# Designs tried in a protein design chat: VHH binders against DegV domain-containing protein DR_1903. Part 1

All scores and structures are predictions.

Target 1, 288 residues: DegV domain-containing protein DR_1903, of Deinococcus radiodurans (q9rt62)
Amino acid sequence: MIAVTTESTADILPLQLGYSGIHLLPVPLGHQGQVYSERELPPDQLVNLIRTTGEPARTLAIDDEVVARTFEAALQGSKSGRLVHVASGSRFTPHFEVAARVAGQFGVRVQVIDGGTVSYALGVQALHAAHLADQGADFGQIARALAELRERTLLTFAVESLDFLRVNGRIGNVAAFIGNWLGLRPLLAVEAGEVVSKARVRGQAAAVRTLLSATHQFQHQTGETLRLYCGHTIGGEGAAEQLQGQLQAVYRDLPAPLHPLGSGLTANVGPGVVAVLAFPRRFGLGHA
Unless a header shows other numbers, all headers, positions and changes below count from the first letter of the chain; antibody chains aren't numbered by Kabat.
F, E and O are the ipSAE of ESMFold2-Fast, ESMFold2 and OpenDDE, as the mean of both directions, binder to target and target to binder. V2 is 0.75 times the mean of E and O plus 0.25 times the DockQ between their complexes.
[cut] stands for letters that were removed.
The coordinates of atoms that the task and the answers printed are left out; those that the model quotes come from them. Centres of patches stay.

## First folded at step 4 (VHH)

Design A10 (from D5d with A50V; framework vhh_8k46_1)
Fold by ESMFold2-Fast, scan of step 4:
Structure A10 (fold): chain B 288 residues (1-288), chain A 122 residues (1-122)
Amino acid sequence: as target 1 above (288 residues)
Amino acid sequence: AVQLQASGGGFVQPGGSLRLSCAASGFTFSSYAMGWFRQAPGKEREFVSVISGSGGSTYYADSVKGRFTISRDNSKNTVYLQMNSLRAEDTATYYCATDYEYVWGSYPFDYWGQGTQVTVSS
């Protein structure tokens, strides 16, 4: 079997890490010259640190040595002596470029895939890769399946402010709208490997309705039964619960679990975020 | 709300056995995976074992494979960890978790409760 690695910011649950065998490449967090892991600075502490100091937190560059150690550790556990690394989208972070550069030192043993996304949407790609690897899939089969999953994934979310994306250099495609979003919640999506603006709405109820509508449109377009996740950062819990209830009222027989988003994503999007992640259920997550 | 109550820990000599239990409530138990994690003082929380909602699939950390057995009783909303051939390095607080769980705030996962203490000592 091919080993699978991805970033600590992929928001994969500990049980999923356990059964999938996925190794995480740690993405460091920075605040006022101090460096933390996700574990050392959990989301509630990160938000409190930002609020009390008035200074932003950031995801930092990954050292080549850390990437190499992660690949070596994963390869040690690989029966085939081969590894696929699923990196956050190259338009979002420099992590793909660093991973690809380091992978060159391992020759054909390590293949790096541009995940074109972030957070649990990236985590789902890594989990699906692990599932396929467990079934004996080769690099080409995994790469093709992840490309299909990426094209058939809905990731839409509401933020309180674009400032968190701006300060972390991830505002990109929505930078032109920053001055016009005062007093409104931006609705954003990940499309074609970049953040795009979809709408601007007033209040939590309108944000939840827009996410629900996007999910209905996506389900109709794909025609497939979906896996659904209600993501949230600190302060977004109530909105995520509201979204879950509304999704389960429509998709009665489908779970729509709440999914907490980690410190790396929280640093980049801020508190109060609610998200929907949806993709066809045929994309396996290893365990289920 | 999800509630997980772990029990069954205690003191045992090397080579001994213990059976841990985790009683779950607040979600559709049979629809979700259940697992065990452990944390020794000064170390990060590590994965021990997981069992699928149906009980048809299990996975184990290499350090416990062949010695520990995870099982579940969906009629009782309980997951078990049978620990045989215990070693000093198995000394830790053991926590149960579910894929239905989410973490808000503390990391490692404080809402799993206090866990159950296992001490393997001569």
Scores: ipSAE 0.006, ipTM 0.297, lowest interface PAE 10.1, mean pLDDT 83

Design A11 (from D5d with S31R G53D; framework vhh_8k46_1)
Fold by ESMFold2-Fast, scan of step 4:
Structure A11 (fold): chain B 288 residues (1-288), chain A 122 residues (1-122)
Amino acid sequence: as target 1 above (288 residues)
Amino acid sequence: AVQLQASGGGFVQPGGSLRLSCAASGFTFSRYAMGWFRQAPGKEREFVSAISDSGGSTYYADSVKGRFTISRDNSKNTVYLQMNSLRAEDTATYYCATDYEYVWGSYPFDYWGQGTQVTVSS
């Protein structure tokens, strides 16, 4: 079996890490000259730190030595002596470039895939890779399956402010619109490895309705039974519960579990975020 | 809200057996994976075993593979861990978990309750 690694910012749940065997590259957090792990600064404490100091937090580059240690640890658990690393999108973070550079030290043993996305959309790719590896898939089969999953994934979300993406340098194609968002909630999506603007809406109810509409359109376009997740950062719980209720009313018998987003993603998008993640159910995550 | 209650721990000599149970409520049990983690004194919590929603797939940490067996009964909302050939290094508090809900405001392991203590000693 091929071992699988991804980043701590992929928001994979502890039980999922346990059964998948996935090893995480820890993405460090920076705030006012201090460096933290996500464990040291969980989302509620991160939001409190930002609010009390008035200063945003940032995700930082991963040190080459930390990447090498993570790859070594994952390879020790691999019967095939092979590892696939699924990195956050190369146009979002420096993590792909760092992982690819370090992977060079391991020759053909370590292959790096550009995940073209972030957060649990990246986590789903890593979980699917682990599922396929457990079934005996080779690197090429995994890479092709993840490319298909990327093309058939909806990730759209409403933020309270573009400032968090701006200070982290991840504002992408929405930078041109920043001055026009006053009093409105931006609705954004991840498309082709970039953050794109989809709408601007007033209030939580309008944001939830827009996410629901995006899900309906995606379901119609794919024609497949979907797996649905309602993501949120601290302060976005109410909106995520509202979205979950509306999705379950329309897609009866499909679970739409709440999925809390970790500190790395919270630093980049801020508090009060609500998101929908959707993809065809046939992309297995090792269970369900 | 999710509620998980682990039970079945106790004292046992090396080579002995114990069966742990985890009673679950507050979610559609049959649609979510279940698993076990453990924490020994002075050590980090570690993964032990997991079982898919249907029971068709099982996963084990290398340290327990071949000795422990996980199973579930969806009609009773219960997951089990049969522990055979117990060793001193299996001494730990055992916690059950689900991938249904992640809890914020405290580290996620806090919501698996007090767990059930297993002590393997001669």
Scores: ipSAE 0.237, ipTM 0.606, lowest interface PAE 5.3, mean pLDDT 85

Design A12 (from D5d with E101R; framework vhh_8k46_1)
Fold by ESMFold2-Fast, scan of step 4:
Structure A12 (fold): chain B 288 residues (1-288), chain A 122 residues (1-122)
Amino acid sequence: as target 1 above (288 residues)
Amino acid sequence: AVQLQASGGGFVQPGGSLRLSCAASGFTFSSYAMGWFRQAPGKEREFVSAISGSGGSTYYADSVKGRFTISRDNSKNTVYLQMNSLRAEDTATYYCATDYRYVWGSYPFDYWGQGTQVTVSS
C-alpha cells in the first residue's frame, strides 16, 4: 500500500472525509513580518487580523527541509515503502517544484504528481489517490486516474475582491477584471491549471444563480451522476447555505459544509467566498 | 481563549426529557460546527450529534435519531441538545465540542468543553 501526502491548503476537512492516513505539508502564513502555521491562525482569527490591520495575509513557500520531513514521516507508515505526493498546481504555487526536487533524494520511493489545482479539488485528488492505494493500485494507475479526475472536475467560486489573489501572485488572467468593484463579484474557475474569470455579477443572489448554472452546465457536459461539495470562507455562510439548498433539490445527498475553508485558502481568496466542487461519483474517496 | 461550558444535565426517569446547553466563547461561533458527544462509565467517547455553523445541516448517531434534536442560537453563542424519550442507555457525561483549531489526523472535533452528567434511572 502506497502512502499519500498533499498540502494543508487542500482543505480535506471541509469535505467531511476525515482521512487520517494522509500526511500534509504545512503551508505557512505571513502577515506583517510574522509567520504563522494554519493551526496558530485559524480562519476567524485570520479574517479578524486582516480586518483589524487593513492588510492581507499571504501563504509562504514551504522549505525543502519541511518537505523532506513530511515525506520521511509518511514513508514510515507505508507498508510498500512508497509514497505518492499530490501537489497544488505548479502554476499556482512553488510547492510542486520543491516537492519534485526533494523527491529526488528518495529515488523511486517518492513520486510527485502535479495536481493542477488547489483547495477542495486538490483534496479530492489526494483522497482518491488514497482510495486507489488501498485497492492496491501502483503509481502509474494512480497518476492516470488523477489525470482523468482532474479533467472531469468543476471548481468554481465567487469572490468579493481580487485583491487577495493579486497579493498572493495568483491573479493570472483574471487581472483583466480590474476596475470598479462596488457590489460586483467576480466569478472564477480553475481550468487547465490556472484561475480563469467567467463573469462579474452584482450581489449574492446573482452569484448563487451563476454558480448553479455552471454546475448544471457541467452536469450536462459530463453526462454522469455528480458528487458535489459547497465551500465557503468566513462571511460566505449565507451564500453557501442558499447554494447548497438549491443544489440539494436537484442532485440529492449533497453534504452540507460543517465549517469554513481553511486559512491558507482564505488568505488567497479572502472572506465572503462561496464555491462549488463537482466531479463524477465513480471517483471513490478514501475510507469513511 | 476558547471556552465551552455544557449544562442542563440531571436525573430523569425513562421516557423523560432534558435539554442540554453549551455556551461558547473565544471564537467566531457562527463559523464553526458544534457537536455533542457522550461517555458512559467504562466506555469510550461516542458521537451523538452535530450542527453546521449556520444551523442549516444536522447529523445524528443512529441510536438517537428521532429522539434527540440539535439546534443553535448564534446570537447567544449557544448550542442545544433536546433529548426526548430518554432511555437508561443514554446515561453518560455529555460533552460539547467544536472543530475550531482542527488538527489534521486527529478527531474532527478537537476542542472539548466541560461535561454535564445525564442519569436516566427509575
Scores: ipSAE 0.005, ipTM 0.296, lowest interface PAE 10.2, mean pLDDT 81

Design A13 (from D5d with E101K; framework vhh_8k46_1)
Fold by ESMFold2-Fast, scan of step 4:
Structure A13 (fold): chain B 288 residues (1-288), chain A 122 residues (1-122)
Amino acid sequence: as target 1 above (288 residues)
Amino acid sequence: AVQLQASGGGFVQPGGSLRLSCAASGFTFSSYAMGWFRQAPGKEREFVSAISGSGGSTYYADSVKGRFTISRDNSKNTVYLQMNSLRAEDTATYYCATDYKYVWGSYPFDYWGQGTQVTVSS
């Protein structure tokens, strides 16, 4: 079986890490010269730290040595002596380039895939890779399946402010939304490895309605039964619960679990975020 | 609505055995992985074992591999942990967990219920 690694910012839940056997490459967090792991600075503490100091937090570069150690640990658990690493999109972070460089030292044993996305959208790629590896899939089969999953994934989210993306250097394609207004929510999506602006709406109810509408459109386009997740950062719980209720009213036989988003993503998008992640159910995550 | 009730803990001597049970309700049990975590006094929470929704895949922490066996009965909405060859370092409160409605928070284990205490001592 092929071992699977991805980043700590992929927002994979602890039980999912346990059952999948996925090893995480830790992405460090920085705040006022102090360095933290996601475990040392969970999302609620991160938000409190930002609020009390008035200073933003950032995700930091990963050391080559940490990448090498992560790959070595994962390979020790691999019966095939093979490893697939799924990295956050190369347009979002330098992590793909670092992982690809280090992987060169392992020859054919380590393959690195550009996940073209972030957060739990990256996490579901890693979980699907682990599911396929458990079923005996080879590297080529995994790479093709992940490419297909990327093309059939909806990741749309509403932020309270673009300032968090700006201070982390990830505002890029949404720079046109500069000049945030109180109560006005930028609505963003990840498309083709980039953050794109979709709308600007006033208030939580309008943001939730827009996410629901995007999900309906995506369901119609795919024609397949979906897996649905309602993501949130600290302060976004109410909006995520509202979204979940509305999704479950429409898609009565489909669970739409709430998915808490971790500190790495929270540093980049801020508190109060609500998101929908959707993809075809056939992309299994290790459970029925 | 979601409830996870762990039971079966107790006092046992080194080399002994215990079987933990976790009764789950309030969600589609067979659609989600179930697992066990433990926390000893003064230590971090750690993963122990997990089982896929169908029961077709099982996972174990290196520290318990070969000694513990996880299983589930989807008709009874219950997951089990058979613990053999128990050691003093297995002493901990054991919690069952599911991927459904898992919540990160500053208050540990509120979602995972009361847990069940396992004490291994001579």
Scores: ipSAE 0.121, ipTM 0.477, lowest interface PAE 4.6, mean pLDDT 84

Design A14 (from D5d with E101T; framework vhh_8k46_1)
Fold by ESMFold2-Fast, scan of step 4:
Structure A14 (fold): chain B 288 residues (1-288), chain A 122 residues (1-122)
Amino acid sequence: as target 1 above (288 residues)
Amino acid sequence: AVQLQASGGGFVQPGGSLRLSCAASGFTFSSYAMGWFRQAPGKEREFVSAISGSGGSTYYADSVKGRFTISRDNSKNTVYLQMNSLRAEDTATYYCATDYTYVWGSYPFDYWGQGTQVTVSS
């Protein structure tokens, strides 16, 4: 009944958009004074552009008019005349604040939820919201379910460098450790709406082992059957495949699909990233 | 560049069967989901089916569940759609797609595969 929107940076796969009906608020990319959509600058081209020019790319704020048009388009498809927008964490981006301001123009028709996270962790919140909306859930039921999902989500990842987070202003609480990460891969997590440092490791094998260990601890903590995703940016495919193999060896009956991370996230974390996303299986993400 | 070549369409009577194929190149095939969309004249493109990169998860539109089966062969970089119990309403141009490309509802991307026409008529 209720339409669902989120951001193009939520890394929802095109096929998932096809079966969920989710509408995306386009997040622009900036590089050397030029503005691109993620469609115009897919991850492989983005990485090549950064490497060729030696200059970083950034995610940019969304214009109020673009937000309003996206909400209007989504509402046209809403049987209840209502919309839930699931925004990236307010500590990560300005998008929650912009969406909340624009939503004021729509009165009670549009509710904005602070997703407290980024990338596919945000995407799974939007997919779960769409699933619940399809089953007739109201705003309050969706908000409560997404709050529960946030509390029961593991998002941890290994980066090659903190420079991408630093130049985009998203380094958070790990800024204090910059000098101590020379020659090591930082292992980071998203907790309580911010990036936190979890470990320092040398090499791909150690990074994969640490992600596996974090997943095992999380599985024990929740006591529930999990959905598992092996995320990667360009250059991180091999590490993600290794993580997938090790997860499938430990959790035989749980699929651990590879999940490509989009240009918006790649601009912020860089190439060569491998990530694990885990949450209880009861949070539905589509019809299959 | 990404290339997707759909084939296997044709004319068939109601109740008949067809198998569509989509040959892919230009990206790491096994790392990305593949799927099928269709478009009838005067209608918007609609989702038909999807399969994860490993083949471990499949998805179907309600209108085709129990009749269509999606599968893939990663050694051949090919995805298939087995269509059984075909109906007049299944008449459309069928397109294959990949998660390697970013498609946002009304923002189709050039990586959509070349379509293959399916016509179900007596």
Scores: ipSAE 0.030, ipTM 0.387, lowest interface PAE 6.4, mean pLDDT 84

Design A15 (from D5d with Y100R; framework vhh_8k46_1)
Fold by ESMFold2-Fast, scan of step 4:
Structure A15 (fold): chain B 288 residues (1-288), chain A 122 residues (1-122)
Amino acid sequence: as target 1 above (288 residues)
Amino acid sequence: AVQLQASGGGFVQPGGSLRLSCAASGFTFSSYAMGWFRQAPGKEREFVSAISGSGGSTYYADSVKGRFTISRDNSKNTVYLQMNSLRAEDTATYYCATDREYVWGSYPFDYWGQGTQVTVSS
């Protein structure tokens, strides 16, 4: 079987890592000159650190040596001697370029895929790659399946502020609107490897209703039964629970589990975020 | 705040049995999967077993399949690991984890609580 790696910022939960066999490439966190792993600075401690110091945290570049060590460790666990690495979108981070460069040292053994997304949307690509690898799929089959999954994935979210994306350099064209949106919650989506603005709303109830509307529209356009996840950062739990309840009322018989988002994403989007992730349920995640 | 309390470890001879328990609090227990991981000295984490929130799906590492059984009691907010036919290779600190707790399963990991030590030796 082909081994699978992705970034620690892919927000794959510990149990999913366990049964999928995915190895994580750690993305370091920086705050006031100090470097942390996600484990050293879990989301609640990260948010407390930002609030008490008044200074933002950020995700940092990955060292070539760390990438090489991660690939070698994953290859030691690979029965086929092959590895696929699913990187965060090349328009979001430099991680794809670093991984692709390091992969050159491994010849045909390592293939790097540009995931074109971030957070748990990247995580589900890695989980699906692991599922296909367990079924005996080759590199080409995995790459084609992930391209299809990427095109059929909805990732949309409400942030309290654009400042977190701005300080991490991930705000893109949304930055043009920052001064005109005071007092409103931005609704954002990941489309074509970029963060795009979808709406501006006032209050949590309006944000939740807009995420529901986006999900309904996506379901109608896709025409398939979906897997649904209600993502949140620290402070967004209440909004995520409201979203979950409303999704379950509309999409009876479909689970819509709450999904806590990690420190890497929290540094980039801030506290108080609520998100919906949706994709067709035919894309398996390495479990029955 | 999520809290997980693992217990039930100890010394046992090869071929013996132990039952581990993990008491959970601070979240809606039945909505989240629970699992067991283990770590032997000088080694990386190893997945052992997982169970879905409803208990309808279970997963096992190949090394423990047929010997270990995971179960849960949602009325007691507890997940269990019944370990039979224990081998020297099962010696490790055992940790319980939940999909509610965002603790990355890379290097080096800490789950909530101190874990419970299982030692299999003659």
Scores: ipSAE 0.005, ipTM 0.333, lowest interface PAE 11.3, mean pLDDT 83

Design A16 (from D5d with Y102W W104Y; framework vhh_8k46_1)
Fold by ESMFold2-Fast, scan of step 4:
Structure A16 (fold): chain B 288 residues (1-288), chain A 122 residues (1-122)
Amino acid sequence: as target 1 above (288 residues)
Amino acid sequence: AVQLQASGGGFVQPGGSLRLSCAASGFTFSSYAMGWFRQAPGKEREFVSAISGSGGSTYYADSVKGRFTISRDNSKNTVYLQMNSLRAEDTATYYCATDYEWVYGSYPFDYWGQGTQVTVSS
């Protein structure tokens, strides 16, 4: 059985970590010259620090030694002596490059996959990899399945401000959205390993409506039954509940659970975010 | 098509026991989490218990923890709910449900088919 690792920013729930056996690379957080783990700075405390200081937080690169220790720990649980690491998109973070470099110390025992995404879209890839590993899949089978899942994944979200992405150096191609906002919310998506801009809307109702439209278009394009998640950062819960209710009205037979997003993602996108994550139901996320 | 058939309900006195069964067909049973839900007259449907596809993890509502036990037999495509120390408040129609990727505390399982009635009274 191949062991699976990913990053603490993949927003995998504690219960899911328990049954999947996934080990996480801890992504450190920086705020005003101090370094925190995500455990030391949970989302509500992170948002309070941002609000009280007026300064955004950022995610930091992982030390090579920490990566090596995490890989060694995960390999101890692997009967095959093999590990796959599912990294956040190489265009979003340095984590793929760091993991790939450290994996060189382990030869063929460790394979690193560029997940091309972030947050729970990355978490879903890691959970699916763990499910396939539990079924006896090899590296090639896992890599191919994750590539297919990436191509069939919708991740789109509304942010209150682009400042959080800018401060963390992750604004990329959405820089054109910088300007006079006056209450407009950017609608963004992750496509082909990059953040892309989709729209600018005024207010929560318009943001939710746009996320619903994107989901409907995605289902029409794929033609498959979807698994749906309503993601949110602190302050975005009401919007996520509204999105959930409207998704359930359209997709009556499908659950659309709320998914709280962690501190690492919150540092990069800010409070008040609402997101939809959708992918074909056939990509199993497992159990223990 | 996915089919779920719950059975094993009936009339029982307080303190008694019943075992419910849910026969599943139309999908790869061992890959799906299974759950039990119940609905009393005039109330909304509530979660009772769930079991992972492998059977390695089980979950219970606080109201039934220590009294009910969920189990599954993947060779028979069946999930069970052993109900002990039954109380009048357990009176409800019980439904089995399945979900490819269930997370405790999130939205309820999908469900299909008819339930089985459990009545706890003298």
Scores: ipSAE 0.000, ipTM 0.118, lowest interface PAE 18.0, mean pLDDT 83

Design A19 (from D5d with V103I; framework vhh_8k46_1)
Fold by ESMFold2-Fast, scan of step 4:
Structure A19 (fold): chain B 288 residues (1-288), chain A 122 residues (1-122)
Amino acid sequence: as target 1 above (288 residues)
Amino acid sequence: AVQLQASGGGFVQPGGSLRLSCAASGFTFSSYAMGWFRQAPGKEREFVSAISGSGGSTYYADSVKGRFTISRDNSKNTVYLQMNSLRAEDTATYYCATDYEYIWGSYPFDYWGQGTQVTVSS
C-alpha cells in the first residue's frame, strides 16, 4: 500500500495517528526568535506565552532536509515503495512548494497533492488518503478522491481577532475588503484555497447560530449525510459545546465530536475560535 | 489533573469474554478521544482500539477487529472495551489513554496508570 504523509498542523489526533499509520512533517513554531516544536509548545502553553509576552507566535517553513527525512522514513514503511504527501494549501503556506521541490529527488515514488486547506480539513484529506491506500488505491484514484473531497468540504470558523492571521501573513484578501470590525467577531471560511469573509456577528451565541446555518445550507447543497466536527482553540470550548448541542438537536442521528485544534492553527487564528468542519460521510477516514 | 482508572481485568479461558472500564476525570471528557493500549511481558505497548469524543468513530487494531468493541458513556465519563472470543495472545496489561494528555501537556501517553491485567489461559 501507498504510504501517506501530511503536516503536524493538520490537527490529526495522536490516537488517530497511531491507528492510521500517517507520518507527519513537523511544522516549527517561532516566538521572539526562538524555535519550538508543537510538542514543546502545546496550545495552553502557547497561549500563555503569547499573553505573557504580548507577542504573537508564527508557524515557520519546513527545512528541505526535514522533508526528505520524513519522506524516506514513510517510504521504508510502504509495501508499494510509493508515498502520497498531502500538503496544506499552496495559497496559505510555503509547505506545498517545499514538499513538491523535495519530492523531485524521489522521482515517481512521491506524489505531492495541494490540499487547498488547513487544520483538520487537511487532516481528513490525509486520513481519507490512508483509507484508500489501505484498500489498494493507486496515486490517480487517491488524487481524484481528494479533489472531490476538497470540493465537498465546509470549513467555517469564528475568530475573536484578525490579528493572528495578519501577523502570520495569512489574512490575504480578507484584509483588503473587511476594514475594521471593532466589537464584532469575524466569521470566515476556507473556499478555493483562500480565507474568505462570510459574516460579522456580535457575541458567541450569534457566532454559533451562523455556523449552524452554514452547516444547514451546506447539507442542503450536498444532499448527503455529513460527518460533522466542532473545532476549537483554547477559550473556544464553551462555544464548541454549544455548537455541538445545536448540531445534535438538528442532526439527531449524526455524531458531531468536539475536536481540539493544535498549536500550529492556534498561532494562526488565535484563542477563542470555534469552527465547523463538514463533509459527506462516504469519504471514509484512514486505517492503521 | 487528568486521572484514568482502568478496571475489569481478570483470568478467563480461551473463547471467554471480559468487559474493561476506564473512569476518567480532570478534563472535558466528551471533547477528547479515548483509547485502549496493551502491553504483554517483554513487549512494547501496542494500540488496541480508539473512540472519538462523540463516539461516532471507532478504530481497531487488525488483531482485535470483529472480537473487541469499544464504546463510551459521556454522561459517566467512562470508556469501555468489550472483549469477546479471547485468545492466549490477548494476555496483557490493558491501559486506557486520552488525547487530552498529549495536547495539553503530555506526549503521547507518557503517564499511564497501573492498568488492568487480562490473563487468557487454559
Scores: ipSAE 0.007, ipTM 0.338, lowest interface PAE 9.3, mean pLDDT 84

Design A2 (from D5d with A33W; framework vhh_8k46_1)
Fold by ESMFold2-Fast, scan of step 4:
Structure A2 (fold): chain B 288 residues (1-288), chain A 122 residues (1-122)
Amino acid sequence: as target 1 above (288 residues)
Amino acid sequence: AVQLQASGGGFVQPGGSLRLSCAASGFTFSSYWMGWFRQAPGKEREFVSAISGSGGSTYYADSVKGRFTISRDNSKNTVYLQMNSLRAEDTATYYCATDYEYVWGSYPFDYWGQGTQVTVSS
């Protein structure tokens, strides 16, 4: 079977790492000239550090040597001697470029896929890849399945401020969005490997209603039973619980679990974020 | 550093009850999900239950739903698993875990808390 790697910023839970066998490339965090792992600076401590110092944190590039060591370790656990790495979107981070460069040292043994997304949307791709690898899928089958999953994934979220994306250089097309300056919460989505602005809303209830509307439109467009996740950063749990309750009222038989988002994403989007992640239920994630 | 200490296991007859505890330190406990997992001899690790940081959301494996209850006391940095109507099939080492850990490493996953053995036998 093919081994699977992705990034620590994919927000895969420790339980899921345990049963999937996925190896993570550690994405380092920078704050005031100091470098931390996500383990050393979990989301609550990260938010406290930003609040007490008044200084933002940033995600940093992964060293080539760390990438090479991670690929070597994963390949040692691969019966087929092959590895697929699922990278965060090449338009979001330098991680795809670094992984692709290092993969060149391994010849045909390592394939790098541009995941075109971030956070648990990326994590879901890695988990699905691991599930398919366990079923005996080859590189081509995994790549095609992940391309289909990416096209059929909804990731939309409400932020309190655009400052976190701006500081990390990931504001892009959203820089034209005026919502934050008017006391409104920007509502953003990941589409075709880019962050796009979808709406501007006032207050938590309006943000939740807009995420629900996006989910209903997506479900209608796909025509399939969805797997739903209510993501949140520190401070966003109340909004995520409200979203979960509203989704359960419409999609009775779907659990719509809350999903905590990690430090790498928190550095880029800030505290108080609520998100919906949706994709067709047929894209299996292994044990859950 | 994160530290998790599971306790409360023991011997019990079928139909009996046990309450497991997991004492946590090294992170802001109320901000993180906590979970229980188990591993029987010669079998893979199995998910049992999870609880959100606030305690407002809980999840259970189908095999334990209706029999087990997860809870937490954030003032004591402790998560609990109340196990009722125990069956021989529940015999396993039980581990607690948190979503605090993001790992670079190979299996076995070594960021779990110390396990506690539960044996259900007549």
Scores: ipSAE 0.000, ipTM 0.185, lowest interface PAE 14.8, mean pLDDT 83

